VH-VL binders against o74797. Designs and how they scored, part 2

Target 1, 157 residues: o74797
Amino acid sequence: MGKFALNLNAELTGVKNLAPKDEESFYYAFKVQCSGCREIHDNAIEISRSETHSIPGSKGEANLIWTCKNCRKTCSFVIEGPFSPYNDSQETKKVLVLECRGCELVEFIPQGEWIANGAESNTLFDEIVLEDDWYDYDENASSEVSITNLEWSISKA

## First folded at step 2 (VH-VL)

Design c07 (framework fv_cilgavimab)
Fold by ESMFold2-Fast, scan of step 2:
Structure c07 (fold): chain C 157 residues (1-157), chain A 125 residues (1-125), chain B 112 residues (1-112)
Amino acid sequence: as target 1 above (157 residues)
Amino acid sequence: EVQLVESGGGLVKPGGSLRLSCAASGFTFSNAWMSWVRQAPGKGLEWVGRIKSKTDGGTTDYAAPVKGRFTISRDDSKNTLYLQMNSLKTEDTAVYYCTTARYSYVTGYGAFDYWGQGTLVTVSS
Amino acid sequence: DIVMTQSPDSLAVSLGERATINCKSSQSVLYSYNNKNYLAWYQQKPGQPPKLLMYWASTRESGVPDRFSGSGSGAEFTLTISSLQAEDVAIYYCQQYYSPLTFGGGTKVEIK
């Protein structure tokens, strides 16, 4: 099994604790590549900590089982614990770890809703969308807030 | 049936330039990471460099002996890989192979499952 | 850079005899997270491009005869041809793909 780290580098203004909304049931979207034939799956694979599937021919379980349509080899994905809230503005941080067998993670697709707190106010922002830069206003701190220059990468864990 | 066909090799003088092409067929070229590997006459294999698919960032990586002198590029609309060789040295004399691989996204490198026939580049005065 | 060393430089064996080729890496090419050895073996005949025989140290490429087998882990690897045939006369190369790609110097296999 290979361990992959999802890394984030983003500029945080006036916010802290960036994480997926309802993390336990959140679906992480990845492009995946079959290790056997190198083909990249056409559609993103969606993986959630709340889902469990039996690995064919094994007592083991995974959050997702995928079969390459090109070479017919089976791969499995396991999320190793929850997302680590991002607080490291303009620094690269490992935010999620996945164990992959038979396939490799190619690209993370930031979808769904995210949450963060006002840095000094602790105001909850619970409708953050990260497909583009995010901007809002913190009424309790009387300041503009933003999450910009998002850079996602995948590396060895 | 996967096929890779190199062209553009020939005789060039030291300090000269040459551009190699590789025509690919039989697989989804746009999804493939491609490499160039060379072999000097009577010698072993030496990796030259690789280019990722555009979906994976289209980035290039080069072996130290060619870094700064060689450039790898691709044209997915033509299923063609290129190697632009500048400031050629006699040590660059080799058969140049176009390759595709069973790549690991983790390491960025792979095992070369398909090879072209190769094209000879001779750098001599 | 990881240096790949093959031994012997050349090997002469009789038809039907076992041929053994060794490959040593200057550092481990075993990736601890997936427990895989990032090592491949190639066969090259005169005037032809190399042909992939093995990847992940011991996984045989499709179409490669059962007489070819790979073994080893970490930094020491072996390619075995259990019963040498005339068509197996070639130069064999090991290659690591754990870090920036490097090949071994090759082992020439000849009929005695």
Scores: ipSAE 0.000, ipTM 0.495, lowest interface PAE 17.0, mean pLDDT 87

Design c08 (framework fv_cilgavimab)
Fold by ESMFold2-Fast, scan of step 2:
Structure c08 (fold): chain C 157 residues (1-157), chain A 124 residues (1-124), chain B 112 residues (1-112)
Amino acid sequence: as target 1 above (157 residues)
Amino acid sequence: EVQLVESGGGLVKPGGSLRLSCAASGFTFSDAWMSWVRQAPGKGLEWVGRIKSKTYGGTTDYAAPVKGRFTISRDDSKNTLYLQMNSLKTEDTAVYYCTTHLGYYKSGYPLDYWGQGTLVTVSS
Amino acid sequence: DIVMTQSPDSLAVSLGERATINCKSSQSVLYSSNNKNYLAWYQQKPGQPPKLLMYWASTRESGVPDRFSGSGSGAEFTLTISSLQAEDVAIYYCQQYYRTLTFGGGTKVEIK
């Protein structure tokens, strides 16, 4: 059983509290490597805290149970709590922890909509997309806002 | 500046073999996914295949017309991409381009940099 | 495989006039989770390799003039050149990157 941390380093200008929109039902997308056959799969798996499945042959539950197409090994993934809002501009911080059996996390794919607040104004930005740099304007603070130089990494927790 | 320089093209008879190289500079080659794209004389672009970075297992994908005959490999210590072409057919005659998949989401980014290409002619 | 179909095969437009190129995919290339269309446009001039013009269907690559614009979603896309210049004479290709890579057949843009 391994624990993996999703880490973020990003430059925040004029925003704080970066997190997934509707976090409890948000689908986190990861590319994974099967521990059995060592293949890294082309298609990402998607995991949400709102979904639970019984682990076969166990009393435990997981947020996703997945079968490797190549070697047929069963894998399970458990999210160990909500995403921690990112406030640490230009510092690498652990934002999510997952417990993985049978597979390892390789890459995070920041799909979906994200939210943040204006740092001084608390203006809500609720349609942030993070595959590229994000730019907008905070009318309440009369300032440009941005989220740039996004660097996601996976480490052992 | 990102630079990709293909070499190894030439004339070969049907059934022959040829190995193409692509020398890369100006970016971290070991992190990049790389593709080969070809273009027959006077025809359109056709994707040949790709190779992922070592972090993604270094796995390869191929278009149906070349699967089983062509092999893509990489040498990260030399910043070089290779295309080994076996059992060549006249239909393989084309300019072969080396391309990158740079950007934030590797599998979701287009081919953002291209080399000048190298001509492969398969003829009797 | 996703099949990409471009129309027309060739297009003759007077200098300063608008050129439009269409691209259809055999299935949707819109990824619902991020609302992005995995569709790119390339320009190829004679004797040169292709150059990326547009990605995510409508996002212009750095250094590409604003007369180039992309539109569409799902399975139908358009590349527009609002005021054709002499330097725009080229073959244009659409390409999906939703599932592996496939190119359209190309559209040759010429001065009338």
Scores: ipSAE 0.000, ipTM 0.494, lowest interface PAE 15.7, mean pLDDT 86

Design c09 (framework fv_cilgavimab)
Fold by ESMFold2-Fast, scan of step 2:
Structure c09 (fold): chain C 157 residues (1-157), chain A 124 residues (1-124), chain B 112 residues (1-112)
Amino acid sequence: as target 1 above (157 residues)
Amino acid sequence: EVQLVESGGGLVKPGGSLRLSCAASGFTFSNAWMSWVRQAPGKGLEWVGRIKSKTDGGTTDYAAPVKGRFTISRDDSKNTLYLQMNSLKTEDTAVYYCTTGPIWSTYYRYFDYWGQGTLVTVSS
Amino acid sequence: DIVMTQSPDSLAVSLGERATINCKSSQSVLYSSNNKNYLAWYQQKPGQPPKLLMYWASTRESGVPDRFSGSGSGAEFTLTISSLQAEDVAIYYCQQYYSPYTFGGGTKVEIK
């Protein structure tokens, strides 16, 4: 059993409160390494707080139960609470914590749609994609906005 | 800027061996998943194989036509990718391209950058 | 593994007219968990290496003109050039990166 933190460091220009869109149902994608066989799997796993599954042989529940394709051992993943909105431009912050059994998180894949607010205007940007740098314009503030230099990392929590 | 420079191509007889190199610069090579893609004269693109970064397991995968004959390796200290080609066949005649991308992520998705290619001719 | 089929093999289009290229995969390249299509498009001009045009089926690479658009989902995809320019004469390839990496046979786009 281990706890892992997803960390973010990004440069925010003119925006605040960066977070997944519809966070409760958002699917977080991770590359994982099996603790049993040590293989890093080719395909990412995806975990959402909205899903719960019974842990085999236990009364506990997890957001994802996954079987290693190489050694067939069972792994489980639990998200501890919601994503913490990112407001700390150019600072590394812990934004999500997961409990993992049988596997370790290796890398986060920033897929899906994200949201943020204009820093002073509170303009809602609700179709942000973070697979590359993001640029847009805030009509209410008459200024360019961006989210750039995204660095995701995983550490033990 | 990102540059990939292939070398080592040439003329070789069927059954022979050849090693290709790809010198990478302008990005953090050690984080990148690297692939070889070939193109026979006047024909389409064909993926040859890939190697993951060492942090992502350093594993290799190959297309069926080359599996067991070709080996991909990397030397992160030299920012260099290699393709060892054994038991060459006339069907292996092609321009061989070194590819990578997107370089700012440790998760490789598609081929953002390509080298100029190096020609391998397998003929008697 | 996954077979990519492009049609037509060649296409002749007048300057300013629309060019449409089709790509079919032998199985779906849509990953249901993230709703992403693992499909890219490349442009190759004579004597040059391929250049990335499009990824995730419809996302344009930086610097690619708006006249290029990608569409489709699952197993059937289209690359459209809304108003063909002389510089667009090239061979176009689709590629799946769902399970590593097969290319379509290519579509040659020429001026009529």
Scores: ipSAE 0.000, ipTM 0.475, lowest interface PAE 18.3, mean pLDDT 86

Design c10 (framework fv_cilgavimab)
Fold by ESMFold2-Fast, scan of step 2:
Structure c10 (fold): chain C 157 residues (1-157), chain A 128 residues (1-128), chain B 112 residues (1-112)
Amino acid sequence: as target 1 above (157 residues)
Amino acid sequence: EVQLVESGGGLVKPGGSLRLSCAASGFTFSNAWMSWVRQAPGKGLEWVGRIKSKTDGGTTDYAAPVKGRFTISRDDSKNTLYLQMNSLKTEDTAVYYCTTEGKYVTIGSGRYYGMDVWGQGTLVTVSS
Amino acid sequence: DIVMTQSPDSLAVSLGERATINCKSSQSVLYSSNNKNYLAWYQQKPGQPPKLLMYWASTRESGVPDRFSGSGSGAEFTLTISSLQAEDVAIYYCQQYYSPLTFGGGTKVEIK
C-alpha cells in the first residue's frame, strides 16, 4: 500500500543518540486503521525487526501479518531498516520507516526501554522510559540531563 | 455485518448421513481458515475440523473421533463452507458451529490466532 | 494431541471481587521461533455461541473490557476478571491452536 514514517521531535538536554534499547528485538507499538473498512483497532499492534513471516502466495516476508477482524482483509507490515538515532533537539526528524499493506499507521505508543549517551561525556543511559518526560544526572559531566516535550507523528514516507 | 449462518441440521438415525452448510457474508471468505466446532447438550466445546484458505494450501484437519467419517469442503465462489457427516453415531448429537479465525502466519506455517466469528449453530440429533 | 485441563470446574464470586481461572496444557504451546503462546480464551453465555476474549495468551480481543486479563506462558495460563460484573456470568474456555486445536473443559463463573 504505502510507506509511513515515524517522526520524533523532542528537546534533548545534555544527551545524544536517543534510540530503542536492543533495537533489533525492540517492539514498536502502533494503533492501526484498516484501509478497507476504515476501522481503527482498539488494541495496538507490536512489530519487531527480529520477527519475520512468509507472505502467502508470495516470496516476500513481513515483520507482522494480521487479518482485519471487521472485513477479514490481510494486512502486512515491514520495517525498513533500523531506527535512526535521534540527535536533532527541537527538530522533527524521520526515525523509522514502515511499509504497510492493507492498513495505515495512526498513532505510535512509546513503550519499553530506550538508550542515550551524555552529549559530551558519552555516559550511557540505558533505562530511559519515554511515556513521560525523562530526567537524570550525568555524574561525568556534572550536569542535569533530560528528554522533554516528546512529540511523535506519523506521515507518508 | 460480518455473519456466519449454519443450516442443514435435523434428526437423523444412527448410520445415516447429513450435510451442513455455513453461509458467510461481510468479509472476504476466500482468505479465511474455517472450522467446525460442536457442543453436545450440556457439555463443553469440541473441535471437529478445519479447512485452510487456498493461499495456505486448502488442506483439511480433523479431530480423531470424526476422521474418516466427516469431510469439510468450501466453495469460495458461493462464500459457503460445508460439513459432510457420514456413518453418524448417537455421540455426534450436538449443536454444530461454523467458525472463522484471525490469521497469524509464521515462517513455514500458517496459524489461526483465535476463533473470532461464530454462527448461531445448527442442532444435529442422532436418534436411537 | 494436546490435552487442556481447566480448574476449577465451577467458581462463585461476589460482585466486584476478583475471579481467577486456570488452564494447563499437556505440553508447551509456546512457539520458540516467534516467542508466542498459541492460547485463546472464550466466554459463552447460555443460548449463545462462544465469544473470543483473548488470544496469544494475553492480547485482549477488540471490545473486551480491560477488567479481563490473561497471563502465563508455556503450559500454565490464567484468565483473571479483576472486578466481576453481573454480565460476566458465563462458562469460560481456554483453547490451544498450536497443534491442531483442543478446548479445555470449561469453568462456570457464577455470582455468590
Scores: ipSAE 0.000, ipTM 0.468, lowest interface PAE 21.1, mean pLDDT 85

Design c11 (framework fv_cilgavimab)
Fold by ESMFold2-Fast, scan of step 2:
Structure c11 (fold): chain C 157 residues (1-157), chain A 123 residues (1-123), chain B 112 residues (1-112)
Amino acid sequence: as target 1 above (157 residues)
Amino acid sequence: EVQLVESGGGLVKPGGSLRLSCAASGFTFSRAWMSWVRQAPGKGLEWVGRIKSKTDGGTTDYAAPVKGRFTISRDDSKNTLYLQMNSLKTEDTAVYYCTTDYSYFGQYTFDYWGQGTLVTVSS
Amino acid sequence: DIVMTQSPDSLAVSLGERATINCKSSQSLLYSSDNKNYLAWYQQKPGQPPKLLMYWASTRESGVPDRFSGSGSGAEFTLTISSLQAEDVAIYYCQQYYSIPTFGGGTKVEIK
């Protein structure tokens, strides 16, 4: 019954356009809280824009239809458009918006492979992992590159 | 609305083979764990086996009486669950149900059930 | 495998009276991380597939009447029907979903 924004604040050195690899098929992982019973589940749910299904009892569609393990209420998640590439080093930016019914997003779990371009070289880095700080070298710019101090947060949109 | 429709049941001789199908609709099949549960005429419920989602490893588990003879598989592109039954015995005679855990995660209850398909193993 | 044992095998109860079904697990079904019991109850009426009645030992599935209640924790569980109605004639099964799923043997509830 509300919209939630995923926000990112990270220090970018020598890179731009940070985004998920193959964004349309990328699985975003979140810990969720059921609005009905207030249970926060231990296992993350995974949501992709590439998957859509009919919402039970509705003519609407969602990217994920999930049943709360505690109270069995049906929850639905809709991703409102693609991830917005992050270019705002050391500034908090809204990068993804989800409409959630029956549930609330509480924590984002970074997973999978991400991509970015060298800031001045446009060199493609396509195997970035963000569970920890990332470091590499841009051969075309002859400089070290990094993505550090990653802070993810969830706010109401 | 979630729907599960089993098919493929019938009469088969001991030692024979049969493949059951379960057509799923109304939920994200590729993320769901699926099970087969059987019930011999006039008897109780017996879990046959399960298959996890591809994201959770796509692994299968089987009850001891069917292990090595039955194989569970899934085709996520067709939203279909399968049960391949080999070396059938008379004690495999039962109504076979496909069931869901609609939550897409490891531990489950059987939220939705099909109507079942009868398998009769007799000479 | 976790073994589920139900008692009694059959139970005859007069309309409006209390029915009690017991279910024992060979090990604890209480998951320490979420403090929940991974135990469900199903109702099967003649000629129908099973229907989920209860999960987390004591949480009613939507649409299930208040006369059905679940209790217990760890390895011992009870399903109670406080005032038996004619439509409650069925076989009831407990099932654990802590590990590889297993069912109890069933309890047939009939009118006396």
Scores: ipSAE 0.000, ipTM 0.463, lowest interface PAE 16.2, mean pLDDT 86

Design f05 (framework fv_flanvotumab)
Fold by ESMFold2-Fast, scan of step 2:
Structure f05 (fold): chain C 157 residues (1-157), chain A 121 residues (1-121), chain B 108 residues (1-108)
Amino acid sequence: as target 1 above (157 residues)
Amino acid sequence: QVQLVQSGSELKKPGASVKISCKASGYTFTRYAMNWVRQAPGQGLESMGWINTNTGKPTYAQGFTGRFVFSMDTSVSTAYLQISSLKAEDTAIYYCAREGYFGSKYYFDYWGQGTLVTVSS
Amino acid sequence: EIVLTQSPATLSLSPGERATLSCRASQSVSTYLAWYQQKPGQAPRLLIYDASNRATGIPARFSGSGSGTDFTLTISSLEPEDFAVYYCQQRSNWPPYTFGQGTKLEIK
């Protein structure tokens, strides 16, 4: 099917508004599977809302045009709108939607830098890395902050 | 910081075997394919193929099947190139290169420093 | 097999001049073309990917253009450190990652 949702469930302590840093130019990394040959690509693809390419044989545009390394079929990815900031501690929420043609999203790889605000202080944390649990201190609130138990999943949108 | 560090130069006799290592650091080893590129003295770059670091499956370019073996060890984030039955024509600098994505295509964003293999008669 | 032909084989220029390097593919590679720089005694470095996008850390004086079969790498004002060999590489057809033969940019 065409549309996929990236879902997040994480435990937020003392922070809100978790989102990618510089979201418009942020590169979202996914493992993908070609629908034609079913090969799972050996590298993650990286998709940014700031990039636009013409879809071959169409008047449409996509944020990524990917060619399967095994069967050479062309696939396309379109990000539908910006990332939705995550505020729902310990609840699974849809944070990003992508329209995919010729391929399926298999796994999200949380790379790059993320941002969040202190829940009561609005202190900006702008160097958050989510490959592991994140811990820091909010000096304005005089409290420890954290983002833990991150669970990413992909579903049909 | 991403780094690829290769083993030192090798001087071998025809018929011998050599094993070159490429140790990765500064990133998750299994998320990027590792490519091998050869450069004979005074010549250009020649792609040899790659290894899928998630599955361990190698893919060889034409001309590099048989005597050439790509392998890896995830526990030490290291890729290996083995060349058996060495010939004089194998004399070259061998590079490992990480295959990263910039947009949508396979590009070699980080390279090892190269390993010179000299096959003498 | 798609063959990449680079021209000229050698380009002799002075610092401050503009350099224009060509890469021609025997068949269309769309925009699936990258440029690499190799300085003497060093490994290659990625400059341009997908025909026109500068890699991280690459100075603005480097630019790429083209699609299909004709591609150009331009260095708007040469710096001493730019004298190197430049290779183009295609990804669109098997065998993947085939390189051109290189253009040597040397000081006049």
Scores: ipSAE 0.000, ipTM 0.524, lowest interface PAE 13.1, mean pLDDT 86

Design f07 (framework fv_flanvotumab)
Fold by ESMFold2-Fast, scan of step 2:
Structure f07 (fold): chain C 157 residues (1-157), chain A 125 residues (1-125), chain B 108 residues (1-108)
Amino acid sequence: as target 1 above (157 residues)
Amino acid sequence: QVQLVQSGSELKKPGASVKISCKASGYTFTSYGMNWVRQAPGQGLESMGWINTNTGNPTYAQGFTGRFVFSMDTSVSTAYLQISSLKAEDTAIYYCARESRYIVTGSGTYYMDVWGQGTLVTVSS
Amino acid sequence: EIVLTQSPATLSLSPGERATLSCRASQSVSSYLAWYQQKPGQAPRLLIYDASKRATGIPARFSGSGSGTDFTLTISSLEPEDFAVYYCQQRSNWPPYTFGQGTKLEIK
């Protein structure tokens, strides 16, 4: 059984506490590879801590039960949440851990809205999107803020 | 027109210091990172590292810690490379290059789309 | 830690011929690979980024392909101005960028 870490390295200017908006219900998108047949699913799977499903043949629960369309192998994903707010500008940090059975995580797709606080002002920025570099202005600190050079990676935890 | 213009060639003795400038024009200086690349005579390209022009924070490749310093001055849209305690092995053409980001799916990609003309530094006695 | 190995070191061809240049990474770099052209006395010029996308102003005869560890730059029909040194570069890890040692394309 494998545990996988989602890692982030990003450059934070004037902000702290980068995390998903409404984290408990946030849908984390991943491309996955079946361990049995090695097929990579064409569409990303989406996993949320707010959803639970019974694992077939077990008394345990998972946040997502997925079946490989090619070989029919059943996979399960458990988020060992919550997401750890990212504060380590320009350092690679483990921000989320998932326990995966039958499949491996291949790629993280940073969709949805994210939040952060002004580093000195605590101003809330609550409509951050991370598909491109993000720039804004902190009126309370009278300074420009940014999140740039985002590098996501997946490693064994 | 987007352009990077570097300072002129330098001839220095071992032990001296040199400071190379790279002046940007035609774009917002703080929106793009600045890379430094070295090319010794007859050799290939060697990445030295880069500086974040928004924060001023430099990142150095393993071989370039210590004697090499990346800095910048936003007021004149200029990046600088300073080399202290010059050695004969520092003889090379030094390039600055702008780092453009292209976001495909979350991770992003970086490429050097605009280059300075290069600055030849010769260290000899 | 990621080493890029280019082959051949020198490629001798005539104008009008097809050139195929290879770049192999010691570890997967996904598609985070670029190609640069350098002429004598000049700064490098970006040709291809993200393994297969042509940079602005680059002629259609240049194309890139590959993913993971094996990458190719193809010039479909060589023009006289294409004889230069070509470098591949990866950006799959946080800094620094790594360059290959270069392939010299020369007139036969």
Scores: ipSAE 0.000, ipTM 0.466, lowest interface PAE 17.7, mean pLDDT 84

Design f08 (framework fv_flanvotumab)
Fold by ESMFold2-Fast, scan of step 2:
Structure f08 (fold): chain C 157 residues (1-157), chain A 124 residues (1-124), chain B 108 residues (1-108)
Amino acid sequence: as target 1 above (157 residues)
Amino acid sequence: QVQLVQSGSELKKPGASVKISCKASGYTFTSYAMNWVRQAPGQGLESMGWINTNTGNPTYAQGFTGRFVFSMDTSVSTAYLQISSLKAEDTAIYYCARHYYGSGRYVYYGMDVWGQGTLVTVSS
Amino acid sequence: EIVLTQSPATLSLSPGERATLSCRASQSVSNYLAWYQQKPGQAPRLLIYDASNRATGIPARFSGSGSGTDFTLTISSLEPEDFAVYYCQQRYNWPPYTFGQGTKLEIK
């Protein structure tokens, strides 16, 4: 049982408020390790705040109920609140907190579409992908924008 | 005709300052960023940075902070490079060059129009 | 700082031959690489931008290719006016827009 923080350190040029697109329904992908058998699973799990499942044998709910394929232990994951928009260029910031039972988060896999606003304007960038560094141009600010040197880490919260 | 015309050669003593001008004509000045590029005698091209001509905001490459100042005056479509406390190692040809921003994601056209260059010689 | 290394330093060829010039980046610059030509006493001239796009007015014999860390400028059949110094330049890391050290293309 424990709480885990997803941390981000990235270099932002000309943008602010980096966050998942349609955050409430966004699927966060993680590699996980079972607390019982210690196996790190080959496939990532995907968790969204918009989905809830009943925890077997409990009155509680979780965003994902998952069974370890090696030892068959039941794991549950709860996202504690929305993603915190990232504005801390070149500083490590806690952007998401998850409560995990039966498993631990090992690695975040960035996927899906992200959004950000031009720092000097109200320009919305709504098709950002973070598998690689991102570059674009802000017409309203007449300046190039980028998100580079992305470092994701997981710590105990 | 689209062109960038730079001010003439300068011969300066160490410790002096110099201000180089780059006058644009034949296009909308504020639609293009203005880059500054240096070339020391017998050496290659070295990027110094650029200035956003719509906002006036400069961006400097490492090594060109402090003594180097990019500025502009939209009323005369001119960009300026000022170098203070001149040193012998500042001796070089200084070029201005425009680059077009794009209107779409990842659009950029490189430095397509260049000034003729301004030779700055710093000697005792 | 992203370092661009050009090779060879000097390339000696005859008119009509194919020229291949290389530019290697110390880290990925995606496709944000341009090529410039400079003749003695003249300002540089843009040839290729974003790795493979030919600039306006540039003859079809010039082409660029590559992505990431390895880039090539090709001149399919050299004309006398093509003998010059060629520079690659990246704009992936701002600032600086760093240049390679140049390749001198000279007549054999």
Scores: ipSAE 0.000, ipTM 0.461, lowest interface PAE 18.6, mean pLDDT 85

